VH-VL binders against q10081. Designs and how they scored, part 24

Target 1, 150 residues: q10081
Amino acid sequence: MSNLEFVYKYFNSLDVKELYDIYLLRTNVFVVEQKCAYPEVDEIDLKCGHLMLRNANGKLVAYARLIPEQQQTVRIGRVVVDPDERKNGYGRKLMLQALETSKQEFSSSKTFVLSSQEYAQPLYRSVGFKKCSDAYLEDGIPHVEMRLEL
Short names: E, the ipSAE of ESMFold2; O, the ipSAE of OpenDDE; V2, 0.75 times the mean of E and O plus 0.25 times the DockQ between their complexes.

## First folded at step 13 (VH-VL; framework fv_temelimab)

Design h6 (at its last look DockQ between E and O 0.60; V2 from the best seeds 0.00; counts 0 for: pae E 2.7 > 2)
Fold by OpenDDE, look of step 13:
Structure h6 (fold): chain C 150 residues (1-150), chain A 121 residues (1-121), chain B 106 residues (1-106)
Amino acid sequence: as target 1 above (150 residues)
Amino acid sequence: QVQLVQSGAEVKKPGSSVKVSCKASGYTFTDYYMHWVRQAPGQGLEWIGEIDPSDSYTDYNQKFKGRATITADKSTSTAYMELSSLRSEDTAVYYCAREWEDFYMTPFDYWGQGTLVTVSS
Amino acid sequence: QIQLTQSPSSLSASVGDRVTITCSASQSISYMYWYQQKPGKAPKAWIYGASSLESGVPSRFSGSGSGTDYTLTISSLQPEDFATYYCQQYSSYPLTFGGGTKVEIK
């Protein structure tokens, strides 16, 4: 785990391979694995930051996007870990880095929010997020809103 | 290595209370939720409640609200489950279980060895 | 609360048999989790999500399903697989488990 690398870029700074890796990972998980057909690629991708975690071999093992919102709030979205890499604690590592990167990129950030798929709550809880809504459906998948105040 | 060590077996009279402890080691106690689950003899698993040791936030199965109290002592990395107004139906093995942090992992990755609580007149 | 109904409650099988355990939820959930429990021991995390295995779980185990219906399958039952298996949901509080399926030696 000593050779992991975090890379944070905005859309226009992504190279073709990075963009390919991101969309491949997201579609393989959110569309194929979760059997959910929805507009995975959206305009938010053009406006948000993209946090990539790569292993020593250069493989994209985890990813999240950071979306600045009003009132010193940052939304963390499209949190994903490669199906073959899910037993290595990359999810927690990604979330901790996401918080740190958000503080650096959005200096006034105080509140962090995300829409958690129900099964993913333990990951977000482990870094301090608390559920702040009842369950709702997003693209047919049960979600809950979670929030972290720093 | 992660270990959850629970207190010993208890024999209690109906109407009394029992407090089971779960000492955690091998990880940062305050970084993980702790759950309590019980299992009556020959029966299935029943979730009692949870606690966030970092701020002592708790949530309970409604079935046990008013009778179950879950607490945590950060200084000793120990979680507690107290059940009052005991009845024979409360006879069970009580488990503490750590909630795992990974994205897709099974929620309860480590369990205590269990504590048998017998309620009999 | 979300009720989980396992079927069967018990089954007898021989070494080498294909074993299938089902868990039905009273409402749609995203993932079903499975635990293995042997007599006198605490449950062990076994299958997470829908089809992925925990570390140390043999490849003969697999999970499948979506919506309300999930299945745990043992392709070729081994002696060490005789145990009780429980499904569990983390989609809604209170957290709930299935009634369990005891896999016994025929």
Scores: ipSAE 0.261, ipTM 0.766, lowest interface PAE 2.3, mean pLDDT 91
Fold by ESMFold2, look of step 13:
Structure h6 (fold): chain C 150 residues (1-150), chain A 121 residues (1-121), chain B 106 residues (1-106)
Amino acid sequence: as target 1 above (150 residues)
Amino acid sequence: QVQLVQSGAEVKKPGSSVKVSCKASGYTFTDYYMHWVRQAPGQGLEWIGEIDPSDSYTDYNQKFKGRATITADKSTSTAYMELSSLRSEDTAVYYCAREWEDFYMTPFDYWGQGTLVTVSS
Amino acid sequence: QIQLTQSPSSLSASVGDRVTITCSASQSISYMYWYQQKPGKAPKAWIYGASSLESGVPSRFSGSGSGTDYTLTISSLQPEDFATYYCQQYSSYPLTFGGGTKVEIK
């Protein structure tokens, strides 16, 4: 059996430690590691679900946010794996759980979308997402829209 | 256990074409993108293009668009790269490389042994 | 397209020397990747995420850098480190590699 635990909470249900862990992980990767000066913490965080993957020691090893949109669509964003945990397949596990959790929490969802940096496309391809746009800039960084239909 | 076995070396005349094969084994061929990369003598690596074997989606380096054709045969788990209108500067070792299915890791985890294509007049 | 400029293109060093290879990108990128290639062989995954070693890579190798400037360092060069090292980006299509740095043992 896995020593991994998924925890899903809407923003208002997060405790202070959970919020700290999420922002530490996101800022360490998206701002510090990637050297991208952009507003990592935004208003969307207040109005979405937060999916956490923790190991047996309680360490937050992976995270994504789930944003319900119109037309039975869920946007998955801020997909990140702790730098020290990247050899363990947690990205794929996180994405599979994100799809399952979305079905449970947003029961009418049929379409999943995300905006991917190019290096991340292999992960999203592995769980069934397909590129559906040309590259565009988001905060000066090339991204592509990707989509999965159930 | 993953193995990519390429076709043998070829000598071609300018203006002709070449088709290099890459037979995959030890994994589910349609689950991973395949890429083609070449290396001219004494030079670096150059990306040619990619294919999704599951639906034959392709994308090409614009430098090779119109001359390169990448295909895949699911029944034999084999990818192909055909380069037409060959020139002497196309002399290179041509590699197939499998894309890794996670992020942050090195993108090309397995490579074929390479196929030397020599274009001489 | 993003150009990757490696320096030096070739170097010769003694066993035990510290060797530094640089890779400069024409635009900021999120992650740099490195491959080792021995003569007559295909490239081999070596360093990922700018600084993380692939499995089986000796600890004398390290990677660093961010934005546009990246470095691969060998702290104490060994005879088996004779190879050409390539950097690679996957931040923008087309995917591109550096021109390579050939490391020769004196």
Scores: ipSAE 0.476, ipTM 0.828, lowest interface PAE 2.7, mean pLDDT 90
ESMFold2 (binder alone), look of step 13: mean pLDDT 91; pTM 0.933

## First folded at step 14 (VH-VL; framework fv_temelimab)

Design j1 (at its last look DockQ between E and O 0.57; V2 from the best seeds 0.00; counts 0 for: pae E 3.6 > 2)
Fold by ESMFold2, look of step 14:
Structure j1 (fold): chain C 150 residues (1-150), chain A 120 residues (1-120), chain B 106 residues (1-106)
Amino acid sequence: as target 1 above (150 residues)
Amino acid sequence: QVQLVQSGAEVKKPGSSVKVSCKASGYTFTDYYMHWVRQAPGQGLEWIGEIDPSDSYTDYNQKFKGRATITADKSTSTAYMELSSLRSEDTAVYYCAREWEELYMPFDYWGQGTLVTVSS
Amino acid sequence: QIQLTQSPSSLSASVGDRVTITCSASQSISYMYWYQQKPGKAPKAWIYGASSLESGVPSRFSGSGSGTDYTLTISSLQPEDFATYYCQQYSSYPLTFGGGTKVEIK
């Protein structure tokens, strides 16, 4: 049995090591692995919740941010799994926890949205998200909006 | 063990239709998208379309829009691909392939393939 | 749609050779996937993510690349590696595959 730990904190409650771990994971995947030289850190980070999944060794293995929006909607973004920890089901576990945490932290939430690169749709489909837009370019990269209604 | 078993080879006349089945076992059928891919003799792979078996959402390669119909039967855990108005260039091996449910992954399981021959 | 151009379309090589297969995308993509296909068989997932090997794939295989240019390398070709290799993108619909690279005995 794996000993996984979810930690959820709003930005102002993050300690410096948590922030370091989050930005290391995000930049290693979104900037280094994907070879995308766009600013990864943005101002949304200052105004959202940060969901962390750590393994038994304390390593941050998966991450997502939870952004409350209008009309009882939560946007999930920056969904990422550490390259060395893939194929362990952590992406799906993270998404399921993101939904549960959103219900607890934003008790009126009933709509969940995200902007997905096409390659990531399989994960979101597996937890109930459905494509709700045609493809559009975000920084030159194709994305689709996906939505889950409760 | 995950297994995708497809229906047998078909010989069809131009202008007719073919319906290929893909029976899934060893996993929860409705949790994974199913894709259809074909391979003409001596040629590469071509994506036809996909289905979400849980709600019947489909998407198609525009090349096949209007001719291909992908369906799923939850009660038998079986996906189907029907191709109408067949032409000789539709002669190919047709595969079903299961989508993995995680980030960064390719199709993880493939059916054995169904040869469809279109000949007048 | 994103066109994937594999090169070479075929090659002949001897056991022990280093083999490099390229896949060029018509526009930038995030991840290239690779499949191995043996005659009469369905394709098998081979390389995923940026460079990760599927379960059971020997360590002599590697994947690399970014943007539009990707490679699959076999460091020391073995008899069981003679097959056709396909690249595939999942960055834009419709999903597309490369034309394949057939690796044959010289």
Scores: ipSAE 0.422, ipTM 0.822, lowest interface PAE 3.6, mean pLDDT 90
Fold by OpenDDE, look of step 14:
Structure j1 (fold): chain C 150 residues (1-150), chain A 120 residues (1-120), chain B 106 residues (1-106)
Amino acid sequence: as target 1 above (150 residues)
Amino acid sequence: QVQLVQSGAEVKKPGSSVKVSCKASGYTFTDYYMHWVRQAPGQGLEWIGEIDPSDSYTDYNQKFKGRATITADKSTSTAYMELSSLRSEDTAVYYCAREWEELYMPFDYWGQGTLVTVSS
Amino acid sequence: QIQLTQSPSSLSASVGDRVTITCSASQSISYMYWYQQKPGKAPKAWIYGASSLESGVPSRFSGSGSGTDYTLTISSLQPEDFATYYCQQYSSYPLTFGGGTKVEIK
């Protein structure tokens, strides 16, 4: 665990390999694994922060987007853990770091929100998020809105 | 090593109440939701409710119509499930189960179960 | 609530047999979860998501499905696999389980 490394960069600071790793991981999970054909790569990528978790071998094992919104709110999106690296606690580590990084990058951040796929709620609940909406479809996949006030 | 150890078997009369305990160890108690599930003899699994030990948030299966009360004691890392106005159909093995933090699987660890028998 | 209809309720099979258990949801869900339970014991996490395996679960077990219909398959039944299997959904509250499928020795 001590060999894990968090790296936070905005789009323009990503090198080609980092961008490749991010899109590879996201596509493999959100498109291929989840059998959902949608425009996974979007313009939000250009504006948000990118949080990367790498293991001792330099492999991207987890990732999330940090998207600043109005009213001192940060949206956390595209939360993903590599399928081969799951059950190692990386998801929780990622979320905890996402909160900390958000506080550092967005000094007035008090509210955190995300759109959770239904099955992913336990991960977000473990770090204090609460469901705050009924289920809705996003790209044909059931989601719920979750919120954390700090 | 994560462990959930429940209290011993109970024999109760109809109309009485029972309170089952679940002591957690091997992890940070307040970081994980705790659920209660019961299983009548020879029957399937039925979800009773959940609690967030960090702030004592709870949610219940409406089937129990307020008869179930789930609590948590952070100082002892123990979750409780109290069921009042007991009926014969409440006879079951009651389990506590931890909600996992990783994606996909909700209940990763279970208590050994507590048999509650309701009879006249 | 989301009803989960599990079928069959019981089946008899021999070692080496292919076993298929189905779970049908009253409405579309994202993932189905499966537990294995042996007599006198608590359920064990077994298959999670659509096709993911819990750590320590033999490769002969697999999960599949989408929408409302999900399946647990044992490619070649082994002696230690005789148990009752339950499906479960986490898509909406209250959380619900299937009725269970008891896999018995023929």
Scores: ipSAE 0.256, ipTM 0.766, lowest interface PAE 2.5, mean pLDDT 91
ESMFold2 (binder alone), look of step 14: mean pLDDT 91; pTM 0.932

Design j2 (at its last look DockQ between E and O 0.64; V2 from the best seeds 0.00; counts 0 for: oily run LWMV H103, pae E 3.9 > 2)
Fold by OpenDDE, look of step 14:
Structure j2 (fold): chain C 150 residues (1-150), chain A 121 residues (1-121), chain B 106 residues (1-106)
Amino acid sequence: as target 1 above (150 residues)
Amino acid sequence: QVQLVQSGAEVKKPGSSVKVSCKASGYTFTDYYMHWVRQAPGQGLEWIGEIDPSDSYTDYNQKFKGRATITADKSTSTAYMELSSLRSEDTAVYYCAREWEELWMVPFDYWGQGTLVTVSS
Amino acid sequence: QIQLTQSPSSLSASVGDRVTITCSASQSISYMYWYQQKPGKAPKAWIYGASSLESGVPSRFSGSGSGTDYTLTISSLQPEDFATYYCQQYSSYPLTFGGGTKVEIK
């Protein structure tokens, strides 16, 4: 874990390989693994930040989007860990870094929100998020809204 | 290594209260939710409630109608479960269980050894 | 609450047998989790997600399913596999477990 590297870039700064890695990881998990056909690639990708975690070999092991919203709020989305890398605590590391990066990129950030797939709540809870909505369907998958105030 | 060590067996009268402890070690106590689950003799598992030791946030199974109180002491890395107005049907082994943080992982990755609480007149 | 119904409640099998345990949820859930419990011991984390295993779980174990119906399968039952297995959901509160399936030696 000592050789891990976080890289934060906006869409226009991503190179072809980075973009490829991101979309490969996201589609493999959110579409293929979760058996959900939906428009995974969207226009938000064009205007949000992209947080990448790579291991010593340069492999993209985890990823998240940082989406600034109004009222000093940052939405964290598309949180994903490579299926082959899920016993290394990268999820928590990613979320902690996401919060840190958000504070750096969006200095006035006080509120963090995300739409959590129901089963993913433990990860977000581990870094302080609390459920703040009833369950709802997003692309046919049960979700809950979670919030962290800092 | 992660360890959860619970207090010893209890024998209680109906109407009384019991408080079971769960001492955690091998990890940062405040970084993980702690859950309480019980198991009546020869029966299945029943979720009682949870606590976030970092801020003492709690949530309970409404079945217990406020009889269960879960607390945490950060200074000793110990979680507690108190059950009041005990009934015979509360006789069970009570477990503390740590909530794991990884995506898609089994939620309760480490369990205490269990505490038998016997309620009898 | 989400009710989880396991089937069967118990089964008798021999070493080498293929064993299938089902867990049905009263409503659709994203993932089903499984625990293994032996007499006098606390449950152990066993299977998560669709088919992923916890560390130390033999490859003969697998999970499958979606929506409301999930299955735990042991491809070839071994002596150490005789235990009670519980499914669990983390989709909504209160968290709930199945009634358990006791796998006994025939």
Scores: ipSAE 0.165, ipTM 0.741, lowest interface PAE 2.6, mean pLDDT 91
Fold by ESMFold2, look of step 14:
Structure j2 (fold): chain C 150 residues (1-150), chain A 121 residues (1-121), chain B 106 residues (1-106)
Amino acid sequence: as target 1 above (150 residues)
Amino acid sequence: QVQLVQSGAEVKKPGSSVKVSCKASGYTFTDYYMHWVRQAPGQGLEWIGEIDPSDSYTDYNQKFKGRATITADKSTSTAYMELSSLRSEDTAVYYCAREWEELWMVPFDYWGQGTLVTVSS
Amino acid sequence: QIQLTQSPSSLSASVGDRVTITCSASQSISYMYWYQQKPGKAPKAWIYGASSLESGVPSRFSGSGSGTDYTLTISSLQPEDFATYYCQQYSSYPLTFGGGTKVEIK
């Protein structure tokens, strides 16, 4: 078993190295690996929680952001695993922790939502999300809304 | 160890139906979608459809809509695919395949051994 | 639906040759998946996420590509690589596979 540590912080509590690590991981996957030129850093980052998974060496191996919305809802976004750390089940661990952290940090939350590319649905299904929309385009790529009720 | 064991080969007449079973073991059956894929002799792979065993949600390739029925029995950890109004072009090996949950992994990590269905006049 | 066009449909090559199989999607996708199938057997997961090799896949195999154009390459063909290779997409329903590329060794 690996020694893993979850760290959760709102934007204004991130230190400079944490922010660097987050953006390096997100841009390496969403922009460079997927070869999709778009403004990956957005203003939502300033107003949300940032969930980090680090290994024993302190490397950021997985990340998600938690965005409180109306109607007791939390949106989970930017779900990513470091390419060199894939096949270790970190995506599922991250999602389970995202649900638990959201209950702690947003105490009235009852609904969780996310926008998923089709290929990513299996991960979200594995932690209880269900498709709840028709496909729509986001940056020219088909997505579906997925939802989990507590 | 994850294992998917399918029912044996079938010989059917045109116009009849076939129901292929896929018994799952080595994991929690309701935690993973099950898919059905077929392969006609000398041809490629065709996705038939999927089922969520936890609530019986299904989705089908339009090509098979109205003829294919995918079901699951949670008590026996068994998925089924029934194809009706069989024609000679339905002769194929039918596979069940488990959907894997990891984000960047191959979507079908375990496959059944296949069930040959032969439709002959 | 997204159509996947593999080429060539079959090929014959000598041991040691470099072999390249292409898979073109009718619209852009984020990741392509590849399966190897030997005669009489179920398909086996081979390449995931376009370029990552499954466990036990020899390093002579590689995957590359993005958008609509993807390749599977065998840098030095070996006798055990005789098989049919299929690409697969999971970017849009219905899920689709390429028509397959049968690799025969002379």
Scores: ipSAE 0.366, ipTM 0.784, lowest interface PAE 3.9, mean pLDDT 89
ESMFold2 (binder alone), look of step 14: mean pLDDT 91; pTM 0.939

Design j3 (at its last look DockQ between E and O 0.68; V2 from the best seeds 0.00; counts 0 for: pae E 3.3 > 2, grease 19.3 > 18.9)
Fold by ESMFold2, look of step 14:
Structure j3 (fold): chain C 150 residues (1-150), chain A 121 residues (1-121), chain B 106 residues (1-106)
Amino acid sequence: as target 1 above (150 residues)
Amino acid sequence: QVQLVQSGAEVKKPGSSVKVSCKASGYTFTDYYMHWVRQAPGQGLEWIGEIDPSDSYTDYNQKFKGRATITADKSTSTAYMELSSLRSEDTAVYYCAREWYELYMVPFDYWGQGTLVTVSS
Amino acid sequence: QIQLTQSPSSLSASVGDRVTITCSASQSISYMYWYQQKPGKAPKAWIYGASSLESGVPSRFSGSGSGTDYTLTISSLQPEDFATYYCQQYSSYPLTFGGGTKVEIK
């Protein structure tokens, strides 16, 4: 835990190994673990920031993407923790860093949003997000919009 | 080391209310959700509702809306569930359960021992 | 509300038997959770996420499935495995559990 490293880069600053690590982690969880055929790699990746959490061995243990939107808003998406690294509190650490990094990198930002599966809502509430929509389906799975305002 | 200790069994008459307590220890009470789940004799599990002890946010199964009240006391690390207007079908064991909110984890990682509430005329 | 239907509701089996328990959801979900409950005891978390075993759960247990259909399998039933097993979803509120599958000694 004390030897964790956060790395933030916009897409064009990623090296090929970083990109590989990100897509491996995302597809292993969102496609393989969830057993959902889904085009996990999308064009948003080309135009957003990528927040990586690495352990002392250099392993990517958690990840989120930071997407600037209009109206001084940052969307946090693709929040994921490596399956073998769960139970270490990395999800909460990642979210806290995502907020701090967003404030630094998008200094005019006042609103943070995300689309949450219902089971993840308590995590996002723990860092200040509140539900702001009724449930809706995304790829057949219930989600809610959550928001944090500065 | 995490422990959830519930109050003792209750025998109640129809139309009355019951308040079950759940005292938490071994962790930071306000960092985790507390849920209430009941189990009628020989039956399955039924979710009643949840509370975030940090700000008292609650959500309820609509089946219990208006009858169930979930609260938390930060100073004693204790959650409560009160069920009013009791009916015979409310006879059940009532459990508190802690939600581990780290992604991809079982939400109910620790459970209290259960409190039997019997509603009988 | 997402309904979970477990099958069978009960079964009688011998030590060494292979046991398969199914849980069918009324709509697609991402993850199924499983609990083991012994008589007179609170449920215990057993399988979490897609197929991860909780600490101390023997490797003879496995979880699988996707979409609406999920299974818990015990490859070789042991005396300590006689219990009731519940599936649970957290994809939509209210949270719901399956009706349970009681595994009894024959």
Scores: ipSAE 0.444, ipTM 0.824, lowest interface PAE 3.3, mean pLDDT 90
Fold by OpenDDE, look of step 14:
Structure j3 (fold): chain C 150 residues (1-150), chain A 121 residues (1-121), chain B 106 residues (1-106)
Amino acid sequence: as target 1 above (150 residues)
Amino acid sequence: QVQLVQSGAEVKKPGSSVKVSCKASGYTFTDYYMHWVRQAPGQGLEWIGEIDPSDSYTDYNQKFKGRATITADKSTSTAYMELSSLRSEDTAVYYCAREWYELYMVPFDYWGQGTLVTVSS
Amino acid sequence: QIQLTQSPSSLSASVGDRVTITCSASQSISYMYWYQQKPGKAPKAWIYGASSLESGVPSRFSGSGSGTDYTLTISSLQPEDFATYYCQQYSSYPLTFGGGTKVEIK
């Protein structure tokens, strides 16, 4: 559509600026905006893939983690869109790309799962995810498990 | 442009059923959930339920205790809401509303014009 | 379900006035959404989250809050702003709305 760029890297391939941008965006949204104090940075970051969406100016506008699990399953996590960029449909673009990237990186993957804050379900439902659990609290915030079979 | 056009006003007797339609245009019907919301005269908004037109998945407000049935016809891009065992308190304007998918955005971005359903003896 | 309590239910104000509408949730939520409705019309998407506006919404409108308490503010009321405003949560099913706040001409 526009001059958007998706970049997928594992932790050890991230440069300092990329890592900074990721953590800045995640903490600004999941911790500060959502008023939730929790261990945002975790050991999963070291093992998972990092999907970055940047605009023409090089700004990180959206991000997600791709976490391979057993049984040809990929968990998508830390889905975030920059607060100043949320009118551009980047969330859905990110999710679509996340699915494609997962297929490329994990060729045997056919199941995708995520833990969705309940308010975020529309985004995930837009790309085919379905709720597959009752609501539960994660860090005091209502969540549901969502699943997509491809 | 996105448009949701609903069926006309209905007058029903208690115990009967009503089925309201919502025809969508200007977008891919199966890509968006459709919701139904009602508003009693001079009152607030009440969520009835939702449907995914792509596979007809539905979820309802338990308040209606199975009286509400939401369906979708992909061939005509039309969503339906049927309410049975009508009561006087079901008198309201019924709206269909499209669910927007953008993260953090207002969930219901487009609404039908509303359908008045009057339940009276 | 999550109950949303709006206050006040109605208010009278003049053009140019600062107007504040509050919405209190029975439990903590992540985001509050707001709709504007004029008589005989369907609600319109107005404010999403906290301090985020839909396209076309004047800058005099703003949203704020966290946890259980959220606020919609009109910095300087204009003639076209007289309407009923509803808050809404999507943090838990069933989806729920506030009772509404009618902003009337004084």
Scores: ipSAE 0.432, ipTM 0.822, lowest interface PAE 1.0, mean pLDDT 93
ESMFold2 (binder alone), look of step 14: mean pLDDT 91; pTM 0.938

